# VH-VL binders against q9vr94, part 26

Target 1, 124 residues: q9vr94
Amino acid sequence: GVTEEQMWSAGKLMRDVCLPKYPKVSVEVADNIRNGDIPNSKDTNCYINCILEMMQAIKKGKFQLESTLKQMDIMLPDSYKDEYRKGINLCKDSTVGLKNAPNCDPAHALLSCLKNNIKVFVFP
Short names: E, the ipSAE of ESMFold2; O, the ipSAE of OpenDDE; V2, 0.75 times the mean of E and O plus 0.25 times the DockQ between their complexes.

## First folded at step 12 (VH-VL; framework fv_becotatug)

Design m5 (at its last look DockQ between E and O 0.73; V2 from the best seeds 0.00; counts 0 for: pae E 2.2 > 2)
Fold by OpenDDE, look of step 12:
Structure m5 (fold): chain C 124 residues (1-124), chain A 116 residues (1-116), chain B 107 residues (1-107)
Amino acid sequence: as target 1 above (124 residues)
Amino acid sequence: QVQLQESGPGLVKPSETLSLTCTVSGFSISDYYVHWVRQAPGKGLEWLGYIYYHGKTRYNTPFTSRLTISVDTSKNQFSLKLSSVTAADTAVYYCARELWYSFDYWGQGTLVTVSS
Amino acid sequence: EIVLTQSPDFQSVTPKEKVTITCRASQSIGSNIHWYQQKPDQSPKLLIKYASKSQSGIPSRFSGSGSGTDFTLTINSLEAEDAATYYCQQSSSKPYTFGQGTKLEIK
């Protein structure tokens, strides 16, 4: 697996790509999201969606279970994988019924679910 | 290799401003949250605050009126200014790097004594 | 702020014995607890991240466990070099806070 430093660098890259796309999302708000404070607004949800898309975790408002598990195996340190695998599986249906929901609601739902089911959850 | 090193005067008079600088190497200060932590003689660890490359700071509540943390990315340094010091501010001051909310690298620490 | 209370404050232990240090949080913090070792005249050293994840280079005799409010650092078979003060630290919310420390002396 990768090191935590490598995971940090990868996360920073994703944030640097996505944050400029949503100017209404401040750096402070993004930091809060990283810390588990997830607001519910169109801009923040779509920012989250951008990150999750880069992780190949969500596509067109649908949670990509197999893709997520694959990416997890590549992007996480080994010590994180078991907990993430369990949490990811628990969130397999987190976006069901939300595919056409407005304001990137699937992304909000998915991230919220992951945060609630993974004790050590890291987000860019 | 990752290294942090504190520098500054070891003696400060009461009511003056304590100024310290942390010089980092082995990593870019632009990539990490960096923190100040202090330890009074014979006491525990007290978190003071952090700064990130974009200038965002967070201070512990007791220090919000006296503490300023700044960063100089061109020098790969960040600094601490603590104003209106008293004897209670005598401590070893550490700078530290955060990796995913833990402090994985620390400076050696520098003792600052507040005395007239 | 979240208050961390360690137990005991001090312990004198014979080499090869098992040592247990506890850290209790004033509120639930999930697994957002980290453990540090500080030897005399040295800076703190990260031992365990997120309650149970050992930092690279840390001997296997060190382990951590717990979740919610109660956490434990265990040293299985204490070595003389383990004489130090140990601190827990929470990162669940700002401000970051530390336990008061547990000083271990070796008999």
Scores: ipSAE 0.528, ipTM 0.868, lowest interface PAE 0.9, mean pLDDT 94
Fold by ESMFold2, look of step 12:
Structure m5 (fold): chain C 124 residues (1-124), chain A 116 residues (1-116), chain B 107 residues (1-107)
Amino acid sequence: as target 1 above (124 residues)
Amino acid sequence: QVQLQESGPGLVKPSETLSLTCTVSGFSISDYYVHWVRQAPGKGLEWLGYIYYHGKTRYNTPFTSRLTISVDTSKNQFSLKLSSVTAADTAVYYCARELWYSFDYWGQGTLVTVSS
Amino acid sequence: EIVLTQSPDFQSVTPKEKVTITCRASQSIGSNIHWYQQKPDQSPKLLIKYASKSQSGIPSRFSGSGSGTDFTLTINSLEAEDAATYYCQQSSSKPYTFGQGTKLEIK
């Protein structure tokens, strides 16, 4: 599997693509999200959505369970996989009923669920 | 192979500025949070601050007015300046790399003594 | 800022004994606690991440547990070389903070 350094580098690349698209999201706010402080605003939710789309975890407001599990196998160290697989499955319905919700609400719901169900929470 | 090494004067006079440099190899300092942590003799670890890409810094609250952390990416180095030092600033100073929320590599530490 | 309080401050221990060190956070930090060992005249060494995940190359006698505000580091069957000071560090918010340390000495 990949190393924790490789996982960090991949995450930095995603942030470098997504953060400039949302200028109201400061580096400090993005760092807080990375540490699990997940605010609920349009700009932060849509930054999160950009990251989750790059991970192929969300598409048009719908959680992509099978794609997420496949990306997890590619992007996470082996020692992280069992915990993430369980947490990802616990969140399979987190965006149900939210697909057409405004302000990237499905991304907020998905990430909040993952943070609450994954002990070793990492995010770009 | 990741390595960090502190360098700088071991003796500093009271009221002057303590200046240290951390030289790193095996990674680019632009890609990680890099931190300064110190330890007074017989005491615990005290976090001082960090620098991250684009020069963003955070300092522990007691040090906000005295501490400057800076980076020289061309030399893969980052630096600590602590002004107006007193005997209370006598400590071993460590530089450290943060990887995913914890400090996975530390320098060997350098003792700085503040004395006349 | 989040204050971490370790217990005990000091413990005299015998090889092969089980040793438990605790760390209590001033607010809930989930599993965002990390443990370090510092031997005399050495820099700290990362042992345990995220309360319970061992760093690569760490002997299996070291384990961690806990969630929320109460965390433990356990050394099962202490070795003589484990005489050191142990620190917890939280990563729930920046600035990151350390506990005051727990010193283990061999009897």
Scores: ipSAE 0.514, ipTM 0.852, lowest interface PAE 2.2, mean pLDDT 90
ESMFold2 (binder alone), look of step 12: mean pLDDT 93; pTM 0.947

Design m6 (at its last look DockQ between E and O 0.83; V2 from the best seeds 0.00; counts 0 for: pae E 5.1 > 2)
Fold by OpenDDE, look of step 12:
Structure m6 (fold): chain C 124 residues (1-124), chain A 116 residues (1-116), chain B 107 residues (1-107)
Amino acid sequence: as target 1 above (124 residues)
Amino acid sequence: QVQLQESGPGLVKPSETLSLTCTVSGFSISDYYVHWVRQAPGKGLEWLGVIYYHGKTRYNTPFTSRLTISVDTSKNQFSLKLSSVTAADTAVYYCARELWYYFDHWGQGTLVTVSS
Amino acid sequence: EIVLTQSPDFQSVTPKEKVTITCRASQSIGSYIHWYQQKPDQSPKLLIKYASKSFSGIPSRFSGSGSGTDFTLTINSLEAEDAATYYCQQSSSKPYTFGQGTKLEIK
């Protein structure tokens, strides 16, 4: 598996791509999201969606279970994988019924679910 | 290997400005969050503030009017300025690197004594 | 700010004994608690991250547990070299805060 430093570098790249697209999302808000404080607004949801898309976790508002598991296996340190694998599976239906919801609601729902089901959850 | 090292004057007079520099090696200052933490003699640890890899800063509330943290990417350094110091600002000052919200590397610390 | 309260403030222990240090947060912080060891005239060193994950190079006798508001650092079999002050630190929200510290002396 990768190191936490490598994971940090990858996360930084994702932030560098996504944050500029949503200027209303401050760095503080992004940090809060990492810690589980996930606001529900169009800008923050779509920022989250941007990150999740880069992770290949969501596509057109639909959770990509198999893709997520694959990406997790290559993007996380080994010590994170078991807990994340379980949490990801528990969230397999988190975006059901939200595919056409406005304001990137599927992304909000998915991230919220992951945060609630993964004790040590790290997000870019 | 990752290293941080604090430097600056060990003695500052009351009402003057305390200035410290943290020199880092083994990583780029532009890639990480870096923090200042201080410790008064015989006391615990107090978080002062952070500078993010993009240059934005956040300070602990008691220091918002007196503290300035900045970076010099050309020298791979970041700095602390604390104005209007009093005896209460006497402490060992640490710089530290953050990785995923924990401090994985610390400097050795530098003692700053505020005295007339 | 989130207040972290450690217990005890001081403990004198015999080698090979089991030591338990607690840290209580004024509000829930999930698992965003970390433990540091500081020996005299040295900088803090990371022991445990995220409540229960051992940092690289840390002896197996150190472990952490807890979630929400109550956390514990355990030294399963104390060594003489473990004499130090231990701090918990939360990163759930800014400002980052530390516990007041627990000083361990070895008899």
Scores: ipSAE 0.734, ipTM 0.911, lowest interface PAE 0.7, mean pLDDT 95
Fold by ESMFold2, look of step 12:
Structure m6 (fold): chain C 124 residues (1-124), chain A 116 residues (1-116), chain B 107 residues (1-107)
Amino acid sequence: as target 1 above (124 residues)
Amino acid sequence: QVQLQESGPGLVKPSETLSLTCTVSGFSISDYYVHWVRQAPGKGLEWLGVIYYHGKTRYNTPFTSRLTISVDTSKNQFSLKLSSVTAADTAVYYCARELWYYFDHWGQGTLVTVSS
Amino acid sequence: EIVLTQSPDFQSVTPKEKVTITCRASQSIGSYIHWYQQKPDQSPKLLIKYASKSFSGIPSRFSGSGSGTDFTLTINSLEAEDAATYYCQQSSSKPYTFGQGTKLEIK
């Protein structure tokens, strides 16, 4: 497992790649998403999609369960892993039926499901 | 190792502006969110505000008209200005680093007394 | 604004005693609550993050529990050095807020 500071650094790198692509998403909005306040708009959903793609958690609107579990083992401290593994598995079908949805809706659905099923929710 | 240190005058006259600097080492201020928190004598902790990476700020509601938090990334410092102070602003002022929703490092604090 | 109410405000304690401090939030905050210890003339020190996760280097006698609105900090076998004021702090929404504090003194 990794440290809390290493997790922060990885998250900041992902933000540095994704946030400039969505100028309507402010740092405050991104932090609200990190804290579990997940808006439903095209810009915020597509920012979330960018982060999730960098984590190899979503591809073409489809949740990548096995890749997500592998990335969790690399990116999270050991004390977080049991809860995250459970929550990730509960969300395996969160994007089903959304492959044609606009506005990066699958990313919104996936992150919302993860937030609702992970008690200690931390998002890069 | 991560360190935060507050500095500034210990005495400020009523109606004037309280001005403090937080100097950090062991991390770049542009990489973390840093907050100001204060503690009046004999009282609890009061969150004042935060500055984000890009210079945006969020202040606790009672302070929105009086508080300014700013950053000088080249000096790895941020500052607090609180205008129109009264005796009620007498407190120990802390700067603190947020890591993933909690404050993992605090400065030692600096007492500011507002008196004539 | 989310108000955090701690109980008790003050407690005289004996070493080796089990001590329980409660923090109640005015609305649900999930697990976004953190506990700090503040000794006289010192800055706060993080003990427990996210309601129940011990911060690095914190003695195992400190533990936390709760979710939603009701949270507890427990010191299982109190030591004399644990005499301090304890604060809960929420990070569910800004403004971040602290409980009013619980002061523990050694009898």
Scores: ipSAE 0.095, ipTM 0.739, lowest interface PAE 5.1, mean pLDDT 88
ESMFold2 (binder alone), look of step 12: mean pLDDT 93; pTM 0.950

## First folded at step 13 (VH-VL; framework fv_becotatug)

Design n1 (at its last fold request DockQ between E and O 0.94; V2 from the best seeds 0.00; counts 0 for: pae E 3.2 > 2)
Fold by ESMFold2, look of step 13:
Structure n1 (fold): chain C 124 residues (1-124), chain A 116 residues (1-116), chain B 107 residues (1-107)
Amino acid sequence: as target 1 above (124 residues)
Amino acid sequence: QVQLQESGPGLVKPSETLSLTCTVSGFSISDYYVHWVRQAPGKGLEWLGVIYWHGKTRYNTPFTSRLTISVDTSKNQFSLKLSSVTAADTAVYYCARELWYSFDHWGQGTLVTVSS
Amino acid sequence: EIVLTQSPDFQSVTPKEKVTITCRASQSIGSYIHWYQQKPDQSPKLLIKYASKSFSGIPSRFSGSGSGTDFTLTINSLEAEDAATYYCQQSSSKPWTFGQGTKLEIK
């Protein structure tokens, strides 16, 4: 299985790609999102969307349930998988009805649902 | 093998600046968050601050005016400076690596005594 | 700032007994609590992360539980080498904080 160091390195790669695209999102705000403090603004939602797209969890505002479950097996240590699988499935409909929502709202909805349904919330 | 090692003077005079270096091996400091934590003799642990990727820092509130954490990536080192020290700053100072919200590796610690 | 209050401050314990140390947070921190062991003249060592996940190489007699505000570290069948000070640490909000410590001594 994937180690916590490998998960950390993958997370850093995603942040290094996405964070520069949203200069109004500070390192502190990104760290707060990592701890599950998820603001609802255009810049933070679109930063979240960038990360979720790299994880293959969202595509054009649609939650990619099966792709997310596959990526979870690749990117998470074995001890995390059972909890995440349950939380991911509980959020399968979190983006339904948000296809044309502005400000990357589907990404905010998905991540908020995952934070509420996963006990140890880990996000890059 | 991940290792952190604190170094610096053991004695600092009141009102002067405490300056410490943490040398790391087995990982690159540009790839992880590294923190400073201290422990006054006979007391508990106190978080001082962190340096993030790309050099941004966050300090514990009482230290924001006195504390500077910095990095030298070419030497794989990061540093702590604490200005205007008093006897209350006498402590063992630790550097520690964060991996996902906790400190998985710590230095051995270095005692700094603030005395005339 | 999140205050962590440990109980007890001190405990003198008999080997082979079960020991429970508690940590209470001043506000909800989910599972963002971690436990460290510190022996005299040594740096802290990580035991438990995320309330209940054992760190690599930690003996199975150490376990953790809890969520929200109330957390416990349990040592099943205490060994003499477990005499140390134990700290909880929260990572829910910066500044990160530690409990005041619980010192275990062997009777």
Scores: ipSAE 0.517, ipTM 0.854, lowest interface PAE 2.3, mean pLDDT 90
Fold by OpenDDE, fold request of step 14:
Structure n1 (fold): chain C 124 residues (1-124), chain A 116 residues (1-116), chain B 107 residues (1-107)
Amino acid sequence: as target 1 above (124 residues)
Amino acid sequence: QVQLQESGPGLVKPSETLSLTCTVSGFSISDYYVHWVRQAPGKGLEWLGVIYWHGKTRYNTPFTSRLTISVDTSKNQFSLKLSSVTAADTAVYYCARELWYSFDHWGQGTLVTVSS
Amino acid sequence: EIVLTQSPDFQSVTPKEKVTITCRASQSIGSYIHWYQQKPDQSPKLLIKYASKSFSGIPSRFSGSGSGTDFTLTINSLEAEDAATYYCQQSSSKPWTFGQGTKLEIK
């Protein structure tokens, strides 16, 4: 597995890509999102969507379960994997019935679900 | 490998500005959140503030009017300026690196005494 | 701000004994609490992350538990080198805050 530092670097890369696309999302808001304080707005949701797309967790508003499991196995330290694997599976249907455009609702729902089902939640 | 080192005057007069610099090595300061934490003699730890990527900062409420944290990426340093100091600002000042919401590396700390 | 209250403030312990330090948060912080060890004249050292995850290089005798508002740091068998002040720290919200510290002395 990767180290927490490597995970941090990967997270930084994702933020560097996504934050500029959503200037209304401040670093503080992004950090709040990271620790599970997830507002429900178009900008923050779509920012989240950007991050989730980069980790191949969501595509066109649809949760990619197998892809997510594969990516988390690569992107997380070993000590995180079991808990994340369980949480990810519990969120398999979190995006069902939700429309991606224009508010990126699936991304919000997915991240919220993951936060609620993962004790030690880390997010870029 | 990762190291942080505080530097600056150990003595500051009341009403003056306390200035410290933290020099980091083993990592790029641009890649991490870095913080200042202080500890008054015989007391606990007090979070002062953080500087994020691209120079954005967040300060603890009591220090919002007096504290400035800045970064110099070219030197791999970040700094603290605390204005209008009083004896209450006497403390060991630590710079620290954040890794996922915790401080995984600390400087050795530098004592700053405010005295006339 | 979130207030962290540790207990006890001070404890004198004999080597090989079990030590328990508690930290209570004024509001729920999930698992966003970390434990630090500070030996005399040294900088704090990260021990436990996210309530229960041991940091790299930390002896197995150190462990943490808890969630929400009540957290515990445990030293299963105290060593002489464990004489230090221990702090909990929350990162659930800004401003980040520390407990007042628990000083452990070795008899």
Scores: ipSAE 0.816, ipTM 0.933, lowest interface PAE 0.6, mean pLDDT 95
ESMFold2 (binder alone), look of step 13: mean pLDDT 93; pTM 0.950
OpenDDE, look of step 13: ipSAE 0.814; ipTM 0.928
ESMFold2, fold request of step 14: ipSAE 0.340, 0.165, 0.375; ipTM 0.797, 0.754, 0.811
ESMFold2 (binder alone), fold request of step 14: mean pLDDT 93, 93, 93; pTM 0.950, 0.950, 0.950
OpenDDE, fold request of step 14: ipSAE 0.815, 0.812; ipTM 0.932, 0.931

Design n2 (at its last look DockQ between E and O 0.88; V2 from the best seeds 0.00; counts 0 for: SAP .5 > .496)
Fold by OpenDDE, look of step 13:
Structure n2 (fold): chain C 124 residues (1-124), chain A 116 residues (1-116), chain B 107 residues (1-107)
Amino acid sequence: as target 1 above (124 residues)
Amino acid sequence: QVQLQESGPGLVKPSETLSLTCTVSGFSISDYYVHWVRQAPGKGLEWLGVIYWYGKTRYNTPFTSRLTISVDTSKNQFSLKLSSVTAADTAVYYCARELWYSFDHWGQGTLVTVSS
Amino acid sequence: EIVLTQSPDFQSVTPKEKVTITCRASQSIGSYIHWYQQKPDQSPKLLIKYASKSFSGIPSRFSGSGSGTDFTLTINSLEAEDAATYYCQQSSSKPYTFGQGTKLEIK
């Protein structure tokens, strides 16, 4: 598996790409999201969506379970994988019914679910 | 290998500005969060603030009016400036790197004594 | 700010004993608690991250547990070299805060 440093580098790149796209999302808010304080607004949700899309975890508002598991396997340190696998599976239906929801609601739902079901959850 | 090293005057007079530099090596200064933490003699650790890899800063509330953290990418250095110092600011000052929320590398610290 | 309260403040222990240090948070912080060891005249060193994950190079006798508000650092079979002050630190929200520290002395 990758190191935490490598994971950090990858996460940093994702944030660097996504955060500028949503100027209404402050760095502080992004940090709060990272730390598990996930607000519910269009801008923050879509920022989250951007990150999750880059992770191939969400596509067109739909959670990509298999893709996420695959990406997790290559993007996470080994020590994180088991817990993430469990959490991901618990959240497999977190976006059901939200595909066409506005304001990137699926992304909010997914991240919230993951955060609630993964003890050590890291986010860019 | 990752290294951080604090440097600056060991003595500062009251009401003056404490200036410290954190020189880093073994990693890119523009890739990590770097924090400043201080420790008064015989006391615990106090978080002062953080600078993000993109230059944004956040300070602990008691220091928002006095503390300035900055980065010089050309020198691989971070800086801390604490104005209007008093004896209460006497402490060992550390810079530390954050990797995913924890401080995985610390400088050796530098003692700053505020005295007339 | 989130207040971290460690217990005990001081402990004098004999080598090979089991030592438990607790850290209680004023509010839930999930697993965003980290433990540091600071030996005299040295900088803090990361021991445990995320409540229970050992940092690289840390002896197996160090372990951490807990979630939410109550956390523990355990030293299973204390060594003389473990004489130090231990701090918990939360990164759940800023400002980051530390416990007041637990000083361990070896008899």
Scores: ipSAE 0.350, ipTM 0.842, lowest interface PAE 1.8, mean pLDDT 93
Fold by ESMFold2, look of step 13:
Structure n2 (fold): chain C 124 residues (1-124), chain A 116 residues (1-116), chain B 107 residues (1-107)
Amino acid sequence: as target 1 above (124 residues)
Amino acid sequence: QVQLQESGPGLVKPSETLSLTCTVSGFSISDYYVHWVRQAPGKGLEWLGVIYWYGKTRYNTPFTSRLTISVDTSKNQFSLKLSSVTAADTAVYYCARELWYSFDHWGQGTLVTVSS
Amino acid sequence: EIVLTQSPDFQSVTPKEKVTITCRASQSIGSYIHWYQQKPDQSPKLLIKYASKSFSGIPSRFSGSGSGTDFTLTINSLEAEDAATYYCQQSSSKPYTFGQGTKLEIK
């Protein structure tokens, strides 16, 4: 499986792509999101959406359950997979009814659900 | 292999600036977070600060006016400067690498004594 | 700032005993607690991360548990080499903080 160092490097690549697009999101705010401190603002929600799209977890405001489970199997160390699989499935309806909601609300809803249902929460 | 090594003077006079260097090998310093942690003799561990990706720093609140952490990518080094030191700054100083929220590698530590 | 309070501060233990060290956080930190062992004149060494995940190469007698505010490090059959000071550390928010330490001695 994937090592924690490989997962870290993939995470940095996603930040390298997404963080410059949202200049009001500081490095420290992005790091706080990684630690599960998730604000609710347009800029932070759309930064989260950028990351989730790169992970193929969200597309046009809809949670991509099967794609997310597939990415998890590829991108996470084996010891993380059982907990993530459970948390991902508990969140399958987290974006229902939010497809066209403003301010990247579906991304905020999805990540907030994952944070609440995954004990070892790792996010780039 | 991942290694970190602190270096600097063992003795610093009160009111002067304490300067330490952390030399790292086995990883690029721009790709990871590196932290400074200290431990006064016989006491617990105290977090001093971090340098994140892209050069952003965060310092523990009591040290915001005295502490500077910087990086020299060409030398694969991190630096700590602590100004206006007193005997209360006598401690072993560690640099440590963060990988996913915990400190997976630590330097051996360097003792700095502040005295006349 | 999140305060971590360890219990006990000190414990004298005979070999083969089970040892339990508690760390209590002043607010919920999820599973963002990590445990370190520090032997005299050595740097800390990571034992357990994310409350319960063993770091690579750590003996199976070490285990961790808990979530939220109450966390436990367990040494299930103490060996003489386990004499050390043990620290919990949270990474839920900056500043990162450590517990005050728990010193284990061998009787």
Scores: ipSAE 0.657, ipTM 0.891, lowest interface PAE 1.5, mean pLDDT 91
ESMFold2 (binder alone), look of step 13: mean pLDDT 92; pTM 0.946

